# VHH binders against Trans-3-hydroxy-L-proline dehydratase (lhpH), part 32

Target 1, 355 residues: Trans-3-hydroxy-L-proline dehydratase (lhpH), of Colwellia psychrerythraea (q485s0)
Amino acid sequence: MTKNIAQAAVKFEQWQPKIEQESYLTINSLECHTGGEPLRIITSGFPVLKGNTILAKANDCKQNYDQLRRALMFEPRGHADMYGAIITDAERDDSHFGAVFIHNEGYSSMCGHAVIALTKTAVESGVVARTGDVTQVVIDVPCGQIYAMAYSHNNVVKHVSFQCVPSFVYAKDQQVEVDGIGMVQFDIAYGGAFYAYVQASSLGLSLVPEQQEKLIAYGRKIKQAIIPQFEINHPTTAELSFLYGVIFIDDSPNQDVHSRNVCIFADGELDRSPTGSGVSGRIALHHAKQQIVLNETITIESILASSFSVRAIETVCFAGFDAVIPEVTGDAYVCGKGQWFINAEDPLKYGFLLR
Key: E = the ipSAE of ESMFold2; O = the ipSAE of OpenDDE; V2 = 0.75 times the mean of E and O plus 0.25 times the DockQ between their complexes.

## First folded at step 12 (VHH; framework vhh_6qgx_2)

Design k5 (from j3 with A33V; at its last look DockQ between E and O 0.01; V2 from the best seeds 0.00; counts 0 for: pae O 8.9 > 2, placed apart)
Fold by ESMFold2, look of step 12:
Structure k5 (fold): chain B 355 residues (1-355), chain A 124 residues (1-124)
Amino acid sequence: as target 1 above (355 residues)
Amino acid sequence: QVQLVESGGGLVQAGGSLRLSCAASGYDFSNYVMAWFRRAPGKEREFVAAISRTGGSTYYTDSVKGRFTISRDHAKNTVSLQMNSLRPEDTAVYYCAIKYGWGLDSTPDQYDYWGQGTRVTVSA
């Protein structure tokens, strides 16, 4: 006979895999968001990735452990718009640690929202010891070495700035015919990943949450139309030679900011943040078009009206390109801790997407 | 850098005992299967024993079953091999190895990382 169980909720909390249950793998994470874009920071339980560079480690994951990426990004442990970082050893002796970025389509070369979250949490967790009100964090990522600064007030990190890799215009004033949409005009720029930049108003699009399905559909169609017709070559690293996403640009209803943009990347993910590598490529475009000068800061909003600030702090020549070094500023929040179980007996152990 | 350091080898009389230890360092190895292999002079590496991630399951080659016991200590991140009733044919360099995931494998190609080895010599 059934009766009330005293403190039932607390007893549910005590569940653990039994020692006899050989079927479980356990992976731990710190759950964050930057401007609404999630970051699952994988802290323990993941395979030790082989390779002397972050790119090699990402390739090891892709070749040997891609099912674990699916398990952590897809349902039921994640969702279609989940984003993650695998913490690794640094590639360089003057970096603190490395990160491999993962999502629903695979792997990213750069992720500004992740750099912001990683920098804040590295200082707050004591991974990088505080050096006063400003603490430098140096992270190796697939596209290079990232220098970030955590700015504290009364020992609380209040914002993070980072310098992106050399960012440059790849192609201006391009166009492509897209089935179901028509002729689409775009620029291509690099800010850690290659993006196609498209004026939303030219396609009758609004950068608002209620249009998210249309924005995703258009972004996927435009990306697929560009890929076979435009060769993208990274000047120094062949593995980075691909179009990562499409960024829609428009004016903001907020008069205090420069503009709004929405990035559709990976396999139809919509970035809830303004996209750090995207604003980096964007500042390179604005500088090349003589619309801004060095050290002039602009603020760019996401679809959620969360914002990053960005400026070009210097010019450099990068493998024949006229490039700038962007500085991106934002903040992040820790919203959870995760302990994830992958059970060998579970026929859905490596995840699924129903989108 | 994954580091696997074996210890506890040496010279022992037939019928005696030795305890080998392997310390794994630098990372979380809780999702790794751990194993011992050995190489006798002039021979290929051969499987000795494996222990599951949790320590709940073990697997031994027939020639050591009942004489050797594999164990692991998660707090110290170590795997051990207690070798009793040693025989001259147990003479070999013993290697610690680890692999990620499930399954107690006896095939060397399935293992991700290897130690440098510790020599065991059993005299008649």
Scores: ipSAE 0.599, ipTM 0.869, lowest interface PAE 1.8, mean pLDDT 92
Fold by OpenDDE, look of step 12:
Structure k5 (fold): chain B 355 residues (1-355), chain A 124 residues (1-124)
Amino acid sequence: as target 1 above (355 residues)
Amino acid sequence: QVQLVESGGGLVQAGGSLRLSCAASGYDFSNYVMAWFRRAPGKEREFVAAISRTGGSTYYTDSVKGRFTISRDHAKNTVSLQMNSLRPEDTAVYYCAIKYGWGLDSTPDQYDYWGQGTRVTVSA
């Protein structure tokens, strides 16, 4: 009956909650991805988080607003592999802003893909004042202070580099028996989060999209097997003392690329990017094994063939560990804007996951 | 705007000393490595010395080791190069440079900002 469907469609777009009739919360976001890994930047409408540190703010969110995390990360507003950032005040005076990271399981200590996207958008949006073709962005995240650099041309950020926290090998040449899989060899390294690194070929895995379900299943099982068997203690920050994920490593089909890896983290999330914190831990591992030298850049690609460049730019002693400072380089894209409504009367207002 | 201004250059006899200074302004330089480079007539720019963000680490080209000392004042955002036992081959325009992040690097293309240079002439 509608002769001009375009006009009608616009009316759908113009729909607004009836505040006089319904109780609702409105949350706005900037939708990004880094190498295919999504980042929902929560820009307004989220409750102000309490605490003097990013970790404290994350805990406040966990204790008081976790339902909103679920509402934003889970269906129908999100999906099982969603990732988000809640922008906060900076913890440190010399930081521009802070970020609490959220995903399907809860809260993350560090995410490189998010740092890249946040840096790019902060500069392009004016959150951080542009200082020419190169602009520094300093972000407080749960694992510490992250220094990033946005490289621009014609007022467009073309790529971002960030220096990660001191990254180090926590354990080498470990093994765990996993039901249905067998004995799994792994290393543990820290790059803002603790990861178990596993050679995919040793388990008959291929790092291709066609095997994503198997990778998720294996990653989850391996993670769950390691956790009770291996105590992980961060040397300075107790809140970071847990295994964040499993990273499968393999050769790349591209000869110009050093390697490919797939990170399985949280509750079975598959990182579409090479995983910034993951490659940070990797470069520490490779350095410790004398497989790379200081300032040597390697390219690591994801399951989607998206890539990060990573290098160790300095060696440091970190709380008794031989560590490196990783520099990770990548690019992000803005892919949308979101306005999300949480109706108090909606029985599914806090989201769900079917898996 | 980032500005690097070198000073302290001049004419000195062989065996003499000079102290170069570079004042950086326009940015938070606590996150930058600072370095000195030099360009002699008819030669390419070459690395001389670098100092880490914290000042805890230094790196020198071989030809100046034991003679030159790089230092950094965080409060003033300055880097200095004490040059002792100067030689005619040290004659050059000396440039201050800064590089974002960590790691001492001897490659010019790794540095982000440069000063205009100060001329050092060492007579025989």
Scores: ipSAE 0.011, ipTM 0.315, lowest interface PAE 8.9, mean pLDDT 92
ESMFold2 (binder alone), look of step 12: mean pLDDT 86; pTM 0.881

Design k6 (from j3 with S57T; at its last look DockQ between E and O 0.01; V2 from the best seeds 0.00; counts 0 for: pae O 13.1 > 2, placed apart)
Fold by ESMFold2, look of step 12:
Structure k6 (fold): chain B 355 residues (1-355), chain A 124 residues (1-124)
Amino acid sequence: as target 1 above (355 residues)
Amino acid sequence: QVQLVESGGGLVQAGGSLRLSCAASGYDFSNYAMAWFRRAPGKEREFVAAISRTGGTTYYTDSVKGRFTISRDHAKNTVSLQMNSLRPEDTAVYYCAIKYGWGLDSTPDQYDYWGQGTRVTVSA
C-alpha cells in the first residue's frame, strides 16, 4: 500500500501502457498557441503519409486516417476549436519540412498562426539549425512554399515573420441574402485560403469576446449562404477552390492599432489569432483599393487583443491576378507537451464534440 | 521515404538455419506491427509471421510454427525471423512489411510498406 502522496505521484507519472495492453496507440505532440489560437504539433506516432506533395499527403490522411484526426482534434484529447499540424517530409528539395493542417472540420491549405508556431519551435528545438540571430525556415504547406524568419535573442525566438504566397482579390462588392440576417455585403480575397470579408458594424456585430456566440452563428450562416451562390476557382490548383471562412472586420477598441479581424472557419471555429492568411488576403484588398502602399505596415488585432503586423512587400502577377506578397509578423508560445493514448477498446476512441 | 531493407538470405541445406533481418528507417515506427511474407516464383505472397507494435504478441502460419521465431528490436528498428529446421518448401523470396495500428494481420493488402525482399534457397 502507498501511504505517501509523493510515492503515489511517482507511480502515476511512470504509468505507460503495459506490453500486454496491445490496444494502445501512442501519439506525441508539442502544444503551442499563437495569439491564443492553439497549435498541436504532432511530432511522432502518426502514420507516415503517402504522396509526393503536401496536398497528396493531406488527401492520404483524409482517405485513410481521418479517424486519427478526429481523435486528436475532438474531445477528450482536444476541443471544438483545436488546431493541429502533422509534420511531414518536404515536397521540395529546398524546403526544411512539410506540414498538413488539421482541425474539427478537416484540413486547411494554409495557417499563419501555425507557420509562426512551427517556425519558432523548429528553431528552438534544433529541427532547423540556427544560422545566427535570424534563421530562415522554409515550410511546404498545401497552398505552396512558405519562407519564414525566426528572430532570436539569447537562443529564444522573439518574433517570427513569414512571406505568404501571392495574395489577391478574387471578387469585390458582392452580396448575398442570408436567412435570419438579411443582405450581407462582402469581398473575397485569397491569402493562402479564400475568405469572405464582412464589415461587422453593418450587421450590428461587435468584435468582442462577449459576442463570440453571435459571431460564430453569423459566420456559419454567411459561409453556407455564399458557398452555393458563388463559384470559387483557384487559378492553378482545383483542390484549393473553396471558401475557407468568413472574416469579420471593424475598428478595434485599442486605438493604437489599425483594426480587428475575427475569422470564423471550419465547423464554427473562432480563430483566437488575427488569422495570418486572413490578414494576408486583407492586405491584398487594401492594396487593390488603394488604401495602403507597398511596405506600409498595419497592426491587426484578434478578438483577444493579440496582434499581427502585416505589409505588402511587392506586387506580382499570379495566373492573371494582380497579387501582392504579404509579410506577416507575430509570436507564439509553447504551453505544453502531450503524450496521447488511443485505445482500440475505448468506445469513444475517435473523439466527440459537444457544444 | 520509408525504407525496409531485408538481409540474411542465402543458400542453406535442408535442416539448416538462417536468420533474416529487416531494418526499418526514415520515420517513427512505434505504432507499426511488422510481418514477414514469402513468395516462390509464380506463386502468390504467403503470410509467414507477424509481431505486434510492442513485441508482446506473435502469430505464425501453421507450416512454420515451432521452427520460425519472429522478434523485434525497438532500439534498432529491426524485425528478425529466426528460421530453424529449414525445408525445401521454405525456398522463396522473403519480404518484410509493416502496418499502422492495432492487431496482427495475415492479409498482404493490410500492409502499408514493403521491403524489396531477400532470397532464401533450401537445397535438398
Scores: ipSAE 0.626, ipTM 0.875, lowest interface PAE 1.7, mean pLDDT 92
Fold by OpenDDE, look of step 12:
Structure k6 (fold): chain B 355 residues (1-355), chain A 124 residues (1-124)
Amino acid sequence: as target 1 above (355 residues)
Amino acid sequence: QVQLVESGGGLVQAGGSLRLSCAASGYDFSNYAMAWFRRAPGKEREFVAAISRTGGTTYYTDSVKGRFTISRDHAKNTVSLQMNSLRPEDTAVYYCAIKYGWGLDSTPDQYDYWGQGTRVTVSA
């Protein structure tokens, strides 16, 4: 028997592929979360993506390296609700870097929780040079260029604000018949992605962890019902012309909080955060409905009571749409580091999901 | 180092005009909104006008609407305040301020950098 298990345990930790083993792909990551929503930042080992735009790079990944997405997002390396970012060269000269977003279904156009985490870690790691207590970070993402600002104290980023893309209402007061649920009323708005917004109370849903499975089921069904019935066309970018998710809205149990969100996206992922792009679309909706005024900040919390602050800071005309520029504020945390090995001989090397 | 330098202040008679200018240096301010605030003697600093990062949106306090015009030159990183029909109550030290991002805000704490101010005195 091994005495002093601590020494043996360290040896386990020190395990690495042997040089003679040419069959291993090693990918490294920084593990973060924003409001509980995970972000796996892929930092090295991933193939260099080809293309001049972030969308092109995402497409390259989709076409040529999607198995690696699955390997990193699916079990056993990930889970059904995993979210990741592949760091890339910037698309634009005035951006610091680019990011391709990945999840259990594929690729996303925008994710606010990721932007917050990327911004924080970029500044704290030195990827972006710190410029004092406030540091600007500009990130190219599939939906466009995102401007973020890291607010620091004592060399620690305390929170991040980012300006989202022009966000606008796409459709108002729509309805769809959903099997097993009934008639569902919804609005569609864009905040870097198109979401259907649904009042949870109208369907007898509660935005609590105990109803997680029901929320996922309902969200998936509603999403699938809307897609064939409602054509979504982004006015400038065809690749963004799809329904990304369903966001359930309700009052918060907290009186000081404006409302609560639960976003169901991809293939049944439940966002643990308030969903940055989601709240961006929401603020556009609220503005259009005259429920908020310009520069009015509201707090939206997630199913975990994690919160984002959001406000519309400017009105703009975007390709014929009345839009707003949302500013979203939140914080992220680094919760680990990962080194992932993909063995060519492993029959499960590209991962799986049991659902 | 970020610097904001105001100019154009002075003494003017009621009904007169002044043009204030603020030059920002030390950083790319293309993604910053710019604003003017003022502090009258014995009063707190108050919002006067703001212009968005693109220049497409402006906002004015009620008391200066129709009289003051804020503009910016992106190439020069400057913001200007054309003040017409000046009144004695407009007497104050005027401060230039910038804030990150889109949009406008009338709250001083939302602004990141401030100038030293330029004094405007309007005589009756």
Scores: ipSAE 0.000, ipTM 0.235, lowest interface PAE 13.1, mean pLDDT 91
ESMFold2 (binder alone), look of step 12: mean pLDDT 84; pTM 0.863

Design k7 (from j3 with T107E; at its last look DockQ between E and O 0.01; V2 from the best seeds 0.00; counts 0 for: pae O 14.5 > 2, placed apart)
Fold by OpenDDE, look of step 12:
Structure k7 (fold): chain B 355 residues (1-355), chain A 124 residues (1-124)
Amino acid sequence: as target 1 above (355 residues)
Amino acid sequence: QVQLVESGGGLVQAGGSLRLSCAASGYDFSNYAMAWFRRAPGKEREFVAAISRTGGSTYYTDSVKGRFTISRDHAKNTVSLQMNSLRPEDTAVYYCAIKYGWGLDSEPDQYDYWGQGTRVTVSA
């Protein structure tokens, strides 16, 4: 009966909660991706998190607002592989802002793809004042303070580099028996989070989209097998003392690319990007094995052939560990904006995952 | 606006000394490494020396090791290059540059901002 469907469609778009309705929450977001890995930047409507540190704020969210995490990350507003950032006040005076990272399982200590996207959008939006073609952005995240640099041309950020926290090898040449898989060889390294690094070929895995389900399954199993056998203790921050994920490594089908890796983290999330914290840990591992030298840049690609460049730019002693400072370079894209409504009367208001 | 201003260049006899200084302004450079490059007539710009953002690390090209010393003053946002035992082959325009972040780099394309340069001439 409607002859002008375009006009009607616009009305759908203009829908808003009724003013008479008091029992709803509206949350806004900027939707981004880095190398295909999504980042939902929560820009407004989320409760103000309490605490003096980013970790404290994350804990406040966990204790008091975890249902909102689920509402935003899970179906129907999100999906099983969603990733988000809650923007907060800075923890440190010399930081621009803070971020609490969320995903399908809970909370993340560090995510490079998020840092890249946050840096780009912070500069382009004016959250951080532009200082010419190069603009520094300093972000407080759970694992510490991250220094990033946005490189712009014609007022558009073309790429971002960030320096990660001191990254180091935690355990080398370890093995674990995994049911249904067998003996798995792995290294553990820290790049803002602890990862177990596994050679994909050793398990007959291929880092291709066609094997994504198998990669997820293997990653989850390996992660769960390692956790009870290995005590992971961060030397300075107890809250970071856990295995975050498993990263499968292989050669790239591209000759100009150093390698390919796939990170399985949280509860079976597959990182579409090379994983910023992951490649940070990797570069520490490669350095420790004398496979790379300082300032040597390598390119690591994801399952989607999206790539990060990474290099170790300095060696440092970090709480008794021989560590490196990784510099990770990549780019992000804004792919949308979101306005999300949480109706108190909706029985599925806090989301769900079917898997 | 970020500005780098070099000073201290001039004419000096072989075996002499000069002290170059670079003053950075317009931004907080506490997280930047600082470096000196030089360009001799008819040659490409080449790395001379760099100092880390904390000042704890330095790096020199081989030809100036033992003769040149790079230092920085964080409070003043300055970097200096003490050049001793100067040689005619040290004749060049010397440029100050800054690079964001940790670590040192000898590649010009890794640096974000550049000064206009100061001329150093070493006579035989």
Scores: ipSAE 0.000, ipTM 0.232, lowest interface PAE 14.5, mean pLDDT 92
Fold by ESMFold2, look of step 12:
Structure k7 (fold): chain B 355 residues (1-355), chain A 124 residues (1-124)
Amino acid sequence: as target 1 above (355 residues)
Amino acid sequence: QVQLVESGGGLVQAGGSLRLSCAASGYDFSNYAMAWFRRAPGKEREFVAAISRTGGSTYYTDSVKGRFTISRDHAKNTVSLQMNSLRPEDTAVYYCAIKYGWGLDSEPDQYDYWGQGTRVTVSA
C-alpha cells in the first residue's frame, strides 16, 4: 500500500513518446554555461545541414529550419537569452568539427563563450583526443577557423584559450540621435561580429544586474538607431555585414580587473559572460588607440562578475584593415543534458517569448 | 556526409518479386521519413511509396497499391520496398529518399537527400 518517491520518480523518468504518437520529433542536447551565459549544444536529432562552408550551413538552417531554431531557443524549451550551437561536419580538412551558432534573433558569426564550452566538452567527451595537459581543438565557425587550447589538470579541463579571427576597428567616434536617450557616441569594431561600443556612464547607466532591464532597453534602442544610418560591410564576406549588438563598457567595482563589458545582442539578449567576440573587438580598439601593447593581458568582467582574460598576440593586415589576433581565456561548466520533444499537434511547438 | 545506398535491383520476369533495400548512414535519421521514387526510361521521377519516421504510416501511389509494401528498420536506418506481382511497367531506376520532419510527401522537391538508384528490369 505504501507509495514512495523513488518508485514514482522512476516512472516519470521512463516516459517516452509511444510509436502511436507519430507527431513527436526528438532533439538531444548538452547544456553548458560559460561565465553564466548558456550554451545548448545540439547533439542529435537536428536536420543535417547542407553547405560546404559553415556560413552556408547556417544559411541552410535559416532558410529551411528556422522554426527549429525558435523551438530550441524560445520558451518553453529555452528563454529570451538562450544560446545554442548546432554541431556540424568541419568545413576544412584540418579542423575537428564545425558549429552553427543560434539565438533568439537568428544566427551568430562568432561566439566566444560557445567556443570555450565546445572546446572543453569536445576534449572531455573524446571528440578530440587528449594530447597531454594542453590539447588543441580546431573549430570551424561562420566567421572563420578558430584555434583553441584546452588546459587540463588531472584530466579536468581547467580553462580554455582561443585565438579569435582578425579583429579590427571599423569606425571610430561616431554618433547617433536615439529617441528617449539623446545623442549617443560609439565606436564600431569587429572581433568575429560587429559591435557598437558605448561608454555606460555617459548615458547614466551602471553595469549591474539591477539595471538589466534598462541596459536591454537602451541596447535595443541604440542598435535600432544605428542600423538604418550606418553601413556595415564585412570586407570579404557579405553575409557577415550586420551590426550584431551594442556593448556597454565602464569601470568595474572590482579594482583588480581592467573593466566591465555588457553586451546586448540579437533581439535583446543580455550576455551573462563578458562576450568573447566583444572583448576581441575591444582589444582591437585598445591596440589601435595605443592603450595596450601586444601580449599585454587584461581581465574584463561581465555583469555577473565572471571574467575573461584577453590579449592581442599578433598584428596583421586584413583586407586593408590594421587588425590584431586576440587570445581570449575563460572556463565553462556542463550543467545538464536535455531531451526535447517537438509535437506537431502542439499549437506552441515553435516557441514564444514573453520578454 | 549523408549517404543513401540502394540494393536489391535486377532482372525479373513478369509476375515475380524483388526486395529493394536502402541504408542511410552518416548521422542520426530518427526524425526522417523515407520514400521510394522511380524513373522509367524517358520519363520524370514518380513517387512510389513513403513511410513515416516511426513507421506507423505509409502512403503508396495507386499503381502499386496491394503489390508493393514499404517498411523500415529504425535501428538500422534502413528502408525496404517489397515488390510483388511485378509488371513490365514497373521497369525503372528506383531511388530512395529521405525528408526531415513530420508527414508523408509525394513531391520530389520535399526530399532532402537521395540515393544513386538501383535498376529494376521486368521482362515480359
Scores: ipSAE 0.582, ipTM 0.860, lowest interface PAE 1.8, mean pLDDT 92
ESMFold2 (binder alone), look of step 12: mean pLDDT 85; pTM 0.869

Design k8 (from j3 with K99R; at its last look DockQ between E and O 0.02; V2 from the best seeds 0.00; counts 0 for: pae O 14.6 > 2, placed apart)
Fold by ESMFold2, look of step 12:
Structure k8 (fold): chain B 355 residues (1-355), chain A 124 residues (1-124)
Amino acid sequence: as target 1 above (355 residues)
Amino acid sequence: QVQLVESGGGLVQAGGSLRLSCAASGYDFSNYAMAWFRRAPGKEREFVAAISRTGGSTYYTDSVKGRFTISRDHAKNTVSLQMNSLRPEDTAVYYCAIRYGWGLDSTPDQYDYWGQGTRVTVSA
């Protein structure tokens, strides 16, 4: 039979859990991307996390609410490469707010693509009041305090720069035997998280989307080979003492940029952005190797040819390390708003991954 | 910072009534169930009443059923306990508590945040 479908779409759009449907939890989000890397900003409905530091709040989530992380990061509400931020109270009196970073494997200590998206949306939403064409946003994250600047034109944020935490070289010219690959050369540096930096060409890798499966496989193998052979000790915070990921570097086919970065992190997640904490550690490496001077800006591309700019703006001593303060610049885009339901009766309520 | 502020306690004669209120502030509590517990001197904290996150389900300890009514106001983020036909045995410090998630729970250890309490004294 032929039916008149007047107003059908509007009626579907009006669906809401009813008061009698006590099995639903509702979590709301603002959906963004920075250079292609997604950020789900969780805005309401998540448990209030306990702890006086952002790292303690992340640990509270890990211990008591990790199933909610899975529900929001995994299918069907997310996907294998989803990334999120839980907005929290600031840890420090001179910070505007805090953020706990989540993904498929767990929690991140730093996330530059997230800082860029959070800074832009904090100013555009009024979470941080505008102070002119340039507004400072100060965010507490697990690795420390992030100072960001939102650059606006006509009340629209056009780009964001941020100063990362003191970034430093941890180990240079290291080697590890990786089963199925061979001897891999790498450096370790910290830019908010510890990364192993590997020259892609030395392994026959190309930093192109067509090789994403191979890049992920190699990144996972290299990370797993390094972990048991190297101690990663953060000088001030034991909870940050781990290798977060592997960053492949290579020349770019675009001669107008310095190079390309591809980060494999978490449980095989590929960063679509150039990785803000990754380029921060990288600028520390370049400065320590005397390949750049202070305030010299380089532009680094992602696998998608989106880019960040980075420079070392000053040198500092951090817990015995010769460190630099990086400044990273990029932009983000809001691409949606979400309202997510988790139904107690749903046998798949906490998500799944099929990759 | 999560703040639970109880009010409405005081001294009342047996057979009288009091209305306790608890305001939750600072965050979105739409996914939280809310409850009242009480502690008499020298005794363990005991469950009084709970209300689900939607307000659609309530549960009472046996000694207060028919006398106490729990309710919540989602717009104000408040939970109330109307206490009628009060008895000296109801004398206690009454605590508001909230718990994230589905359903109702009478176990104190399952509650995430607690108020500082409001004293209720019922004189014979």
Scores: ipSAE 0.615, ipTM 0.876, lowest interface PAE 1.6, mean pLDDT 92
Fold by OpenDDE, look of step 12:
Structure k8 (fold): chain B 355 residues (1-355), chain A 124 residues (1-124)
Amino acid sequence: as target 1 above (355 residues)
Amino acid sequence: QVQLVESGGGLVQAGGSLRLSCAASGYDFSNYAMAWFRRAPGKEREFVAAISRTGGSTYYTDSVKGRFTISRDHAKNTVSLQMNSLRPEDTAVYYCAIRYGWGLDSTPDQYDYWGQGTRVTVSA
């Protein structure tokens, strides 16, 4: 019997694949969350993705390495609500690096919670040189180039702001009949991804953890109902021409908070954060409805009461659309490190989801 | 074994130009940022310029902005520093450095490999 269990436990931690073993892949990650929404930053071990654009790289991953996405996002290495970022070469010369976003369904065009976490960790880790209390980080993501600012104090990033892509209203005052739910009123807006925005109260939904299953179910159904009924075309990028998710909106129980929203995206993922791209599209929507003015900051909280601040800082014409440039502010935390082993002999090597 | 070898240093008059080069060997550094540092007599080593792993992003210390240009050749595994409008205060030993990072960093501790240095002397 082991008399010093602590010492034995450390040995477990020190386990490594045998050098004689040739059929395995080791992938390392930095584990983060933004407002409770997880981000697995893949830092090494992933195959080099091919292509000159982030979208091309994402496609390469989809075509050639999707099994690795599954391995990293699904059980047992992940879970149904996992989110990840594959760090890549920058697409643009004035960007620091690129990122391909992955989740349980596939690939994302934009994720604000990820941008916040990537920016924070890039600065704190030294991937991007610190330039004082404020450090700019420029990241190429599938939807475009994102400019972020890390605000630091005593060498710790306290919060991050990023400017999102031109965000605009795509459709207003739409409705769709959803089986089992009824007529659903919604708006569609783009903030790096297209979302359908729905008032939760109109459907008898409450944006509380106790109703998470119902929110997921409703979100999935609404999304699936909208997709065949509405053609979504991004004006410049065909690859972005799809409905990404459904965002339920409601009042916050906190009077000091503008509102609460819950995003259901991918295959029934519930965003634990306010959803950066979501609030970007949302601020465009509010602006279009004259509910906010330029540079007016509103706070939007998630189902966990985690919050983003968002404002429209500029109006722009984007490919014929009246758009705004959103600035989203939040904070992220590092919550762990991972070393993941994929053994070729493991029959479950590419992961699974039981729902 | 990883080696960084600097070249191109020498004596130059104020207002003159030099081009420093650093050749890396022993490893493929195409995925890592590279930088130039310098150490003047009686001073600590200071950051001069850095270039990202892709070569697309650069960063300069304020005193050399507009005068110095950092570039790299991935195929040759080299980094260069074009120094124009040199000043006496630019006199230093210049060091090439490589870090295991995708982005730029101005902190010496973030760099893992260093060259032996090349001396640049700018006369008044």
Scores: ipSAE 0.000, ipTM 0.236, lowest interface PAE 14.6, mean pLDDT 92
ESMFold2 (binder alone), look of step 12: mean pLDDT 83; pTM 0.857

